VHH binders against Imidazole glycerol phosphate synthase subunit hisH (hisH). Designs and how they scored, part 3

Target 1, 214 residues: Imidazole glycerol phosphate synthase subunit hisH (hisH), of Cyanidium caldarium (Red alga) (q9tlq8)
Amino acid sequence: MKNIGIINCGMGNLHSVSNAISNIGFNPVIINASKDLVSFACSALVLPGVGSFDLAIDRLEKKNLIEPVKLWIQEDRPFVGICLGLQLLFEGSDEGSKPGLKIFNGYVSQFKHSLVKKVPHMGWNKLYFNRFNTIDNLVPHYFHYDLQPWAYFVHSYYIEPKDCYTFNTTSLTFYGKQKIVSSISYNNILATQFHPEKSGLFGLFILKRFLSSY

## First folded at step 1 (VHH)

Design c19 (framework vhh_gocatamig_d2)
Fold by ESMFold2-Fast, scan of step 1:
Structure c19 (fold): chain B 214 residues (1-214), chain A 123 residues (1-123)
Amino acid sequence: as target 1 above (214 residues)
Amino acid sequence: EVQLVESGGGLVQPGGSLTLSCAASGFPFSDYALAWYRQAPGKKRELVAGISSGGSTVYMDSVKGRFTISRDNAKNSVYLQMNSLRAEDTAVYYCAAGEYVWDTSGDYIYDYWGQGTLVTVSS
C-alpha cells in the first residue's frame, strides 16, 4: 500500500481528501512538517485547501514547507494540487501581496461581478477537455460515452495562466461569462480548481488513475 | 491588433472542390488552436474541422474523408481543403482561434473570429 502525503497547510478539507485517498486504495499520511516527508516515504504529495492565498503561503512558510514542496516538484515527483492548492502553484493573487510557489507563470484573479452574478462559484459544473491534447488518465475511460464530466466547485478566485499552451492538458469550465481553467496537467503534476474528493466517481477515478501511474 | 481574414469562398458546382484560407495576425499563432465553423441560414453555427497547436485534427462526421484542415505556422495561416462538395455544405464559413481547452460542441469558447466567407454549392 503506497503512502500519499496530504499537506496540512491549515486551510481545511483534510478529512474528505484523506477519505478519498483511502477509498481508492492508498494510505493517506498527513504532512505537518518537513520531517514527515522523510519519515513516511511518500509516493506522491497532495496540496489541498480552501480560502485565502496569502494565509496559506504564510502557514506553509511557518511550517518550513515552501522549499521542500518546491524541491519535490523540481525533482518531478508526483504532485496533486486541489482548489487553493492549484492556485498556490502560480506567481501570486489579487487577494494579497504574498508570492506563490511560482511553479507556473500567471496570477490568481477574483471573479468580476460584471461577468458573474454571484460569488463564490459554488456547485456542480461541466468540464470541457481539449479533444486534441487530452490525456486518458485525466478523463476516465469508464465515461467514454459521456465526454462531459461534472465536478464540484467552491471558489471566489480563478487562475489566469500566462503560458497555458505549454501544459500537457487542461479543462475549461464556464461560469456566467467567465472562462475558467478548471484543471491542468504538466509533467507529473495534476492540479484541479474543482474538488475531486467531492466530485463523485469522476473525481475518484482521476485521482486513482493519476496516483496509480506512480 | 488581432485579425483573422478568410478567403477562398465562392460558387461551386456539386462534386467540386474549394480551398478556404485564413490569415492570422496579432497573437502567437503557433500556440493557438484553429477551427473552421459554418452557419447555414436558419441554423446554429457548427464546428466543421479543428487543428491544435501540435497538429492534431478533428472533423464533423459529415465531412470526414471529404475535408482536410491544415496549418502553416511560418505563414500564420490555416486552410480547409473541401472536396466532393454537396448542396448541404452551403454556408458562411468562419475561422476561429482559441488558446484554452476546447470542446467540439461549443463555439463560444474561441477567443477570436473572422468575418466569414460564403460558400455556395449549387448546380
Scores: ipSAE 0.006, ipTM 0.259, lowest interface PAE 9.3, mean pLDDT 82

Design c20 (framework vhh_gocatamig_d2)
Fold by ESMFold2-Fast, scan of step 1:
Structure c20 (fold): chain B 214 residues (1-214), chain A 118 residues (1-118)
Amino acid sequence: as target 1 above (214 residues)
Amino acid sequence: EVQLVESGGGLVQPGGSLTLSCAASGFTFSSYALAWYRQAPGKKRELVAGIYSGGSTVYMDSVKGRFTISRDNAKNSVYLQMNSLRAEDTAVYYCATFDYEGWSLDYWGQGTLVTVSS
């Protein structure tokens, strides 16, 4: 059984992610400090979380996990970002002062009440996958409308398409008049704005497929 | 009509250099990111290098330090400067862009063959 490290940034969702990792046949281990990465010899890292970008960065800095996580990704080791974990891969938040991990270009934006009915975006919503079968083997491209997956979202901040959309974005989702990046697959990174651990068999399928590749 | 036209492919010896060009038309070039992909015989198509509208770049690890992507917005062109070429760089190279206003539109060039051999 492979050890999958779940990074505790103090922003929640550890229990549901840990349970999902167990359910798909891996051994979840909680990473509270850089020494845990050495002690558990993890095959992949998962960064979950909900809430504030800047608060998560502050908490990761306090735990001395920023540089170890960046090195993990720079060494092209398998990495999964969930919800806030996807957002932390970017340069920063438009409303914040803390730099993100800067793996991807762009900034996290807050939903505007003038463009969306309610904040947060909460509930099941549809994923629109990139038509290219060129760089992503993780999920079949769902082009037939009866096969379009739905996933569970709960978030007040999002990544706009633009530059990230072109090379890294795997799927988009529409919420009101706002278009959002709902997943990214790039090199050995899988990042989702939705919560695969809360998205039924589809969510478990993509986690298992990604983690089984290593 | 959106079009991407690659040029500059050919036969080069190992250690040589080659510059690929992609001429774009039919869209507001400066607002879009452009990428170079390649596909070798029997292999999947893979991203080689990309350049964002703001000028930031990304590279595949195996070409980092050897290849340089650049753009010229006045000429609606993107370039791939390839140095220290290796036999494993042999592939058909494609220029691509995506309409980020919606995934319904994606554009690929016809490809240009690069052969690195003696």
Scores: ipSAE 0.006, ipTM 0.246, lowest interface PAE 9.5, mean pLDDT 82

Design c21 (framework vhh_gocatamig_d2)
Fold by ESMFold2-Fast, scan of step 1:
Structure c21 (fold): chain B 214 residues (1-214), chain A 122 residues (1-122)
Amino acid sequence: as target 1 above (214 residues)
Amino acid sequence: EVQLVESGGGLVQPGGSLTLSCAASGFTFSHYALAWYRQAPGKKRELVAGISSGGDTVYMDSVKGRFTISRDNAKNSVYLQMNSLRAEDTAVYYCAAEITYEYGLYDEYDYWGQGTLVTVSS
């Protein structure tokens, strides 16, 4: 059984993500330090989390995981970012002081109360695959679906990529008048704003198909 | 009218086996994912196993290697083969279908069966 490393940035969701990885047929291992990446010989890494961008970066820095994670991604090894894990791939938060992993250009912004009725964006919402501003305009194989997909969201911040043309595919959702990038696919990266581990069988099958590719 | 009807529950001794069946009607069975959930007294309902329209499967960690989910589209049925049963597997088992409503999903699953009791005891 292949080991899938789940990075503990101290921001929650470890239990639900660990259970999801087990449910789809892989062995979840918790990564608390760089040595764990070598010890467990992981086939893929998952970065989950909810909450504060700057707090997550601070905690990853204190665990000496920033550079090992960046190196993993730079070596094109399989990587999944969930919710906060998607956000951390960008340059930083518009309201924060800590730099992100800077894998992608752009920033994380807070919802404008004038455009949305309530913060956080919480609940099930519909996914639209973005046929604009993507290189391939193709739905990745791991998003096989026969019907319009729905996924579970809980977030107060959203990504604003500087150049969406750098991604193979994005999906979108709408909350009030706000357009939200709900997932990005790029090389061996899958990153979702929604929580596949909380999105029913649809979310579990996305994770299974992506991780089974490696 | 959508209906899910479970059968196959009962009393079994530790180490024994049971096969649960769920017969579905009222929707195009082959197009939807089906799942088995369970709920033990005082605990939340949890996903045991799921199967997609295409036959992909997922399992809860504690049942992996012991339980097998399968489907028969010609019979509009989904099955849970349970082997090496343990006392901790004692629960009411529910069949569920992930059916998308016109305006979207409100829960993880739209339709539930009434449940079938599985008791593992000597």
Scores: ipSAE 0.005, ipTM 0.290, lowest interface PAE 12.3, mean pLDDT 81

Design c22 (framework vhh_gocatamig_d2)
Fold by ESMFold2-Fast, scan of step 1:
Structure c22 (fold): chain B 214 residues (1-214), chain A 121 residues (1-121)
Amino acid sequence: as target 1 above (214 residues)
Amino acid sequence: EVQLVESGGGLVQPGGSLTLSCAASGFTFENYALAWYRQAPGKKRELVAGITSGGSTVYMDSVKGRFTISRDNAKNSVYLQMNSLRAEDTAVYYCARVTYGWEDTYAFDYWGQGTLVTVSS
């Protein structure tokens, strides 16, 4: 059984992600410090989280995990970012002062009440895939509509599609009048704004297919 | 200045092969998806093949098994290997940089000037 490291940045959702990783046939190991990355010999890292961008960065800094995570990604080792974990890959947040991991250019934006009915975006919503980008070729661009991909979202901040134009965007989602990036596949990175661990069989399918490639 | 320059077009007999090349400059090549489009006389421009920054590919149904798209990030180049060419493949072939899109819509920043492929006896 392969070890999948789940980074504990103290931002919640750790148990749900651990259960999903177990359910798809891997051994979840909790990463609380950089030494754990060496001790557990992980095949992939998962960065989950919900809530504040700046608080997550502060907690990762306190645990000395910022540079080890950046090096993991720079070495092109498999990486999954979930919800806040997707957002942390960017330069920063419009509502914060802390720099992100800076893997991707751009900033996380807050939903505006002029464009959306309610904040947070909470509930099931549809994924619209780019025909060039299908979550690292995990879902064919000619997917079956009887298996229409819906995923579970809960977030108050988002990435605009224009902020991802320097790399491929795997799917978009529409919330009110706002378009959001719902997933990114780039090299050995899978990052989702939705929670695959809470998105039924579809969410488990994409996690299993991504992690089984390594 | 962003530029895409196609080459490799020409006259070929049915059943023959050609390799098209697209040389890119003025941007961080590895971060972008690239695509090959074609436009035959009297027809709309259509997607032939695409390749993502991560190397995943997409093909038009009529060219699957015959055409192969590839990229070389060290050379800032994308290629289209065309085998078993048919008269219906006759078109001007264009290289394009892809910025973003969703299921039925794509955004393209830049296009090359095209290279002519003629399949004729």
Scores: ipSAE 0.005, ipTM 0.198, lowest interface PAE 10.6, mean pLDDT 81

Design d01 (framework vhh_7d4b_2)
Fold by ESMFold2-Fast, scan of step 1:
Structure d01 (fold): chain B 214 residues (1-214), chain A 120 residues (1-120)
Amino acid sequence: as target 1 above (214 residues)
Amino acid sequence: QVQLVESGGGVVQPGRSLRLSCAASGFTFSSYAMGWYRQAPGKQRELVASISGSGGSTNYADSVKGRFTISRDNSKNTMYLQMNSLKPEDTAVYYCAAEYWGDYTYEDYWGQGTQVTVSS
């Protein structure tokens, strides 16, 4: 059984993610400090979270986890970002002052009420994928079997990447008049705006396909 | 502007090998993920292999894993599919494809296809 490290940035959602990792056949271990990364010999890291970008960065700084996480990614080791975990990979929030992990260029923005009926974007919504998935071949198999990709969202902020050509696979989701980048993949990174741990069998399928590749 | 040209198809006996090439022009080749699709008569197109822009990540359909190898040479703007241990079931038209992204949307580009026939 492989260990999958779940980073505790103090922003919640650990129980649901731990249950999902366990349900798909892996051993979830909670990472509270950098020493835990060495102790548990994790095959992949998951960064979940909900809420404030700046608060999450502050809490990761206080736990001395920012540099270990950046090093993990620089070493091309498998990494999953969920919701806030996707957002933290970018340069920062338009509303905040704390720099993100700066893995990718772009910022996190709040929904505008002129474009969407209500905030947060909460509920099930459809994913539109590109035709190539270089990590787990998910898109071709999924659409070939005529499956409909729906996932669960709950968020008030969305990512605005500067250049989507840098990603190997992305999905888009439409909420009102707003186009949302709902997932990205790049090298050994999978990051989703939706919550795969709350997205039924499809969400578990995505997590299992990615993590089973390592 | 974007052009993809396949070559290397042909007729071979079961158990033999073929190498397909896809020459690309009209875009920044290394920025695009690319793949090989195939379509047999009366069937839908299926993705058999894909490769990231850098060449660092590859994916294969279960039916071709261990037999086919996708690669690319970004200095030559060319993508390859090495097909080993060919079976009659591999008989299809093989298509080169590329993904183009702009402003949170995408376009896909296709070659015209090259015929691969595996028979006696």
Scores: ipSAE 0.006, ipTM 0.244, lowest interface PAE 9.4, mean pLDDT 82

Design d02 (framework vhh_7d4b_2)
Fold by ESMFold2-Fast, scan of step 1:
Structure d02 (fold): chain B 214 residues (1-214), chain A 120 residues (1-120)
Amino acid sequence: as target 1 above (214 residues)
Amino acid sequence: QVQLVESGGGVVQPGRSLRLSCAASGFTFSDYYMGWYRQAPGKQRELVASISSSGSTINYADSVKGRFTISRDNSKNTMYLQMNSLKPEDTAVYYCAKDWEYGLTYFDYWGQGTQVTVSS
C-alpha cells in the first residue's frame, strides 16, 4: 500500500482527507515536520486546509515545512492542493501581507459583492472542462468520470493566475457573474478549489486516478 | 473592443475544400486559446476545433477528424480552418471564438459567423 503524506498546517480538514485517502486504497500519513517526509517515504503529498491564507503560511513556517514543500514540488514529485492548499501555491492574498509558496504567478482575491450576492461560495456547483465530443485530449486522465461533474465548494477567495499558460489543464465554475478557476494541473501537480474529499464518488474518483498514476 | 471577423465561407460541392479565416483584434491574440464552432439551422452550436495560444495543443470533434485542420498565425492575429472532403452534414454557419483568459475550452466571445453550404 502506498503512503500519501497529508500536511498538517493546522487549518483543518485532516480527518475528511485522511478518510478519503484510506477509502480509495492508500495509506494516509500525517506530516507534522520535515522529518516525517523522510520517515514515511511518501509517494505523494496533499496540502489541505480552509480559512486564512496568512495564518496557514505562518503555521507552515513555524513547522519548518515551507522549504521542504517547495523542494518537493521543484523536484516534480506528486502534489495535491485542496482549497486553501490550491491558494497557497500562488504569490499571496489581497487581504494579507504574507508571501505564498510562489509556485505560480498570480494572487488570491476576495469575492466582490457586485458580482456575487452571497459570500462564501458554499455548496455544490458544476465543473466545466470541455465542449468537445472527445474530451480525452483536453481533460486529464483523472477527470474522465463525468462530462459535467458537480463538486462541493466553500470559499470566500478565488485564485487569479497571471501565467495561465503554464497550466496543462484546468476547469471553470460559475458563481453569479464570477468565473472561478476550480482546478489546475501542471506536471505532477493537481490543485482544486473544491473539496474532492467532500464531493461524493466524483471527488474520490479524481483523487484515486491521480494518486494511482504514481 | 474584442472583435472577431470570419471570412472564406461559400457554396461548394461535396468532396471539395474551403479555407476559413478569422481576423482578431482588441486583445492580445497570442495569449488565448481560439476555436471554431458551427451551427446548422435548428441545431445547437457545436465546437469543431480548438488551438492553444502557441499552437502546440490542437483538438478536433470526432465528426471532422482527418478532414479539417486548424492553425494560427500569431504575427498576423489570424486563425484558420482548412476544411477538406466536405460533406452535406458540414453545412452550417461557422463561428470564430475566443476562449477565457486561462486557456480553457469554454469560449466567451464569438464572431458574426460565415456561412458554409455543401450541396450537389
Scores: ipSAE 0.005, ipTM 0.179, lowest interface PAE 11.4, mean pLDDT 81

Design d03 (framework vhh_7d4b_2)
Fold by ESMFold2-Fast, scan of step 1:
Structure d03 (fold): chain B 214 residues (1-214), chain A 121 residues (1-121)
Amino acid sequence: as target 1 above (214 residues)
Amino acid sequence: QVQLVESGGGVVQPGRSLRLSCAASGFTFSSYAMGWYRQAPGKQRELVASISYSGGSTNYADSVKGRFTISRDNSKNTMYLQMNSLKPEDTAVYYCATEVYFDSGTYYDYWGQGTQVTVSS
């Protein structure tokens, strides 16, 4: 059974993510410090979390996990970012002062009440995939062509899509009048704004397809 | 105004080759993924092949994998489909397609007019 490291950045969601990893046939191991990466010999890392960008960065710094995570990604080893974990891959947050992991260009923005009814964006919502992407290894052909998948969201901050992104695959979601990046597939990175561990069989399928490749 | 114009279709015998071209205008071609679809009479339109904005990633339907090759030339704003070892089952109208984002908050689907490919005696 392969070990999948779940990074504890102190921002929650470990139990549901651990259960999802177990349910799809892997062994979840909690990473609390860099020594755990050596001890458990992980095949992939998952960075979950909810809430504040700056608080998560501060907690990862306190645990000495910033540089090990950056090196993992730099070495092109399999990495999954969930919710806050997707956001942390960017340069920073518009309202904050801490730099992110800077894997991707851009900043995390807060929802504006002029564009959305309520904050947080909470509940099930549609994913719009670019039908011409090479996402078939992660999503069946019919999701690209005919099927509009739904996933579970709970977040107050988002990444705004840009047409100049060099991602292999990106899905969009619309909340009120605001457009958001709902997932990214780039090299050996899968990052989702939604919670695949809470998104039914669709979410479990995406996690299993990605992790089974390694 | 986004325009996609296909060319290169025709009538060929089984086992022969055709090369389709799609000339694109009205958007930043090098920033968008592209695809080839086909539709035979009485069938749904199906994705045959797709290519990322840079050409670094491609995808193929199982029915054409190993026989068809998709490519693009961003300097010419043109996408290609090289079709080898053609079979009667490949007979269809072939469409070039893309999804373009104009900073209006959504992607818009664009399709070419289609080009007929007929594989027969």
Scores: ipSAE 0.006, ipTM 0.279, lowest interface PAE 10.1, mean pLDDT 82

Design d04 (framework vhh_7d4b_2)
Fold by ESMFold2-Fast, scan of step 1:
Structure d04 (fold): chain B 214 residues (1-214), chain A 119 residues (1-119)
Amino acid sequence: as target 1 above (214 residues)
Amino acid sequence: QVQLVESGGGVVQPGRSLRLSCAASGSIFSIYAMGWYRQAPGKQRELVASITSSGGSTNYADSVKGRFTISRDNSKNTMYLQMNSLKPEDTAVYYCAAYEEWGYLTDYWGQGTQVTVSS
């Protein structure tokens, strides 16, 4: 059984993510400090979380996890970011003051009531894949290119498509008049705005396919 | 509405080259992503190559990678497919398509142009 490290930044979702990882055939281990990355021979890291960008950065700094996580990613080791974990890969939040991990260019934006009726974006929504990427390795075989898989979202901040446009496997969703990045696949990174641990068989197969590659 | 017209198809021997062109009219070409699809008799239509609206990124099917090059000239409202080292397996009708980059549905298709590779 391979160990999958789940980073505890105190922002929630550890239990649900740990259960999902166990259910797809891996051993979840909780990473509370930088020494845990050495102590546990992890095949991949998962950064889950919900809530405040700046609070998550502050908590990761206090645990001395910022630099080890950046180094993990810079060495092209497998990494999964979930919800807040996707957002932390960017340069920062427009409403915040703390720098992110700066793996990707751009900033996290807050929903504007002029474009959406309600905040947060909460519930199931359709995914639209970049039609110019191969999705063969990440999308389950029973989802065709003309089928729209559904995933579960709960968030008040989002990434604009222009800030992460790429021919790696990427997906969008639409909330009101706002286009939202729903997932990014780039090198050995899988990052989702939705919660794969809450997105049924689709979410579990995306996680299993990615983690089984390592 | 966008109208697409393909040209440049024909009959060619294995190992030779062909250049396909797709000319667009009726709308702002530069806001559409574009691609080439092909369909051989008895097979489903498959993506060959695609290019973003800006031309900054391209994608290719594994079967043509290294042999085909997609490009576009937004000032001429035209997209191209340079096909080198053609193989009999490349024989198909080639279709030009223009779509919103993040949509599942193609907005516009050309009529298709036949490419036949035989000795």
Scores: ipSAE 0.005, ipTM 0.233, lowest interface PAE 9.8, mean pLDDT 81

Design d05 (framework vhh_7d4b_2)
Fold by ESMFold2-Fast, scan of step 1:
Structure d05 (fold): chain B 214 residues (1-214), chain A 122 residues (1-122)
Amino acid sequence: as target 1 above (214 residues)
Amino acid sequence: QVQLVESGGGVVQPGRSLRLSCAASGFTFDDYAMGWYRQAPGKQRELVASISWSGGSTNYADSVKGRFTISRDNSKNTMYLQMNSLKPEDTAVYYCAAGTYEFYSDTYFDYWGQGTQVTVSS
């Protein structure tokens, strides 16, 4: 059974992610410090979380996890970002002062009431995968789901990638008049705005196929 | 205001060539993927060809591979479709489209042109 490290950034959602990892046949281990990465010999890392971008960065910094996480990604080791974990991969929040992990170019923005009826975006919604450039942009196998995928969302902020065409693939979700990037794939990174651990069989399908690849 | 203006359509004989142009204004052209769609009378709109924001990747419908070439000039805010070896079944209104994210459904592109008619007949 392979160990999957779940990074405790103090922003919640550890229990449901841990349960999902167990349900798909892996051993979840909680990462509270860089020494835990060595102790558990993890095959992949998962960064979950909900809430404030700046608070999460501050808490990761206090736990001395910023540099180990960046190094993990730099070494092209398997990485999953969930909700806030997706957002933290970017340069920062438009309304914040703390720099993100800066893995990807772009910022995190708050929903505008002029474009959406309610904040947060909360509930089940459809994913539309970028299949337009299928010749040059191969859709990864873990996104090959036979049915229209629906996933569970709960968020007040969304990512605005500057160079979305560098990703292997993306999915879009439509909320009111707002288009949101609901997932990205890049090298050995899978990052979702939705919560795969709360998205039924589809969410478990994605996690299992991604993690089984390594 | 955002505008996409197609030109270069017309009536042409089978086996001949046409070059379509799409002039874009009112947005940052090199941040957008571009595509050509076509719609024949009584049929649904279909993707013909697409090109990434940089021009580094292109995609073509099976029916036009080897005959059509898509290109763009970001310095001129213009996209082109070179159509060679035209067939009667290529007869359609051709639409220019622009989108921040590329996907198969034409309903989700941000901007569309008015269309230009291409007729391939004797």
Scores: ipSAE 0.005, ipTM 0.180, lowest interface PAE 11.1, mean pLDDT 83

Design d06 (framework vhh_7d4b_2)
Fold by ESMFold2-Fast, scan of step 1:
Structure d06 (fold): chain B 214 residues (1-214), chain A 122 residues (1-122)
Amino acid sequence: as target 1 above (214 residues)
Amino acid sequence: QVQLVESGGGVVQPGRSLRLSCAASGFTFSSYEMGWYRQAPGKQRELVASISSSGSTINYADSVKGRFTISRDNSKNTMYLQMNSLKPEDTAVYYCAAILYDWSGEYTYDYWGQGTQVTVSS
């Protein structure tokens, strides 16, 4: 069994992500400190979380995980960001003043009440994929036959990438009048605004296909 | 009509090499991500390797990393899989695949080949 490192930044969802990783046939190992990244022979890292951007950055800094995680990504080693984990890859957020990991250009913004009736965006919603990019290695083969994927969301902030053409693949979701970037892929990075660990068979298959590719 | 034709399969001894080819016609090959999948008897079909439309992004299954190389030639509408250091565990039917997603979120039908058998035995 391959080890998949799950970064514990104290921002929740650790248990459900760990269970999903086990369910799809991998060994989840919890990364609590930089020494754990050296100790485990991890095939991939997963950064989950919900809540405050700045608090997550503070907790990663306290654990000395910011630079090791950035180096992991710079080495093109497989990386999965979930919800807050997607957001942390960007330059910063409207929540505060702390810089993100700055893997991608752009910021994290709050939903505007003029565009959406309720915050958070919570529940199942449809995924729309860029026609110029294919994600066949991430989508189970049976989803290629007239199936539109649905995924589970719970978030009050969303990413605004500076240049979406940076990404190999991107999915969109619509909430009220707001267009949301719901997932991105770039080299060996998969990052989703939705929670694949809570998105039924589709979410599990995405995780399994990505992690099985490495 | 859309067509994907695999070739290059066969029977080989462990440690040998094979090169699979997938010739595509009837669609704009250079606009599609392409992949090689395989299915062994009694097992689910699995991704072996994939390559983006431009060739810039490549992914491999962990079991074949370092042994297999995927490539494409958009000028010839052809995708390849170079398989080195073959193991008995690589025995399977290998399938060529192409898909495209539209902006409405509706998937087009997968374009799949008929498959080519690879058997690695002593």
Scores: ipSAE 0.000, ipTM 0.112, lowest interface PAE 14.4, mean pLDDT 80

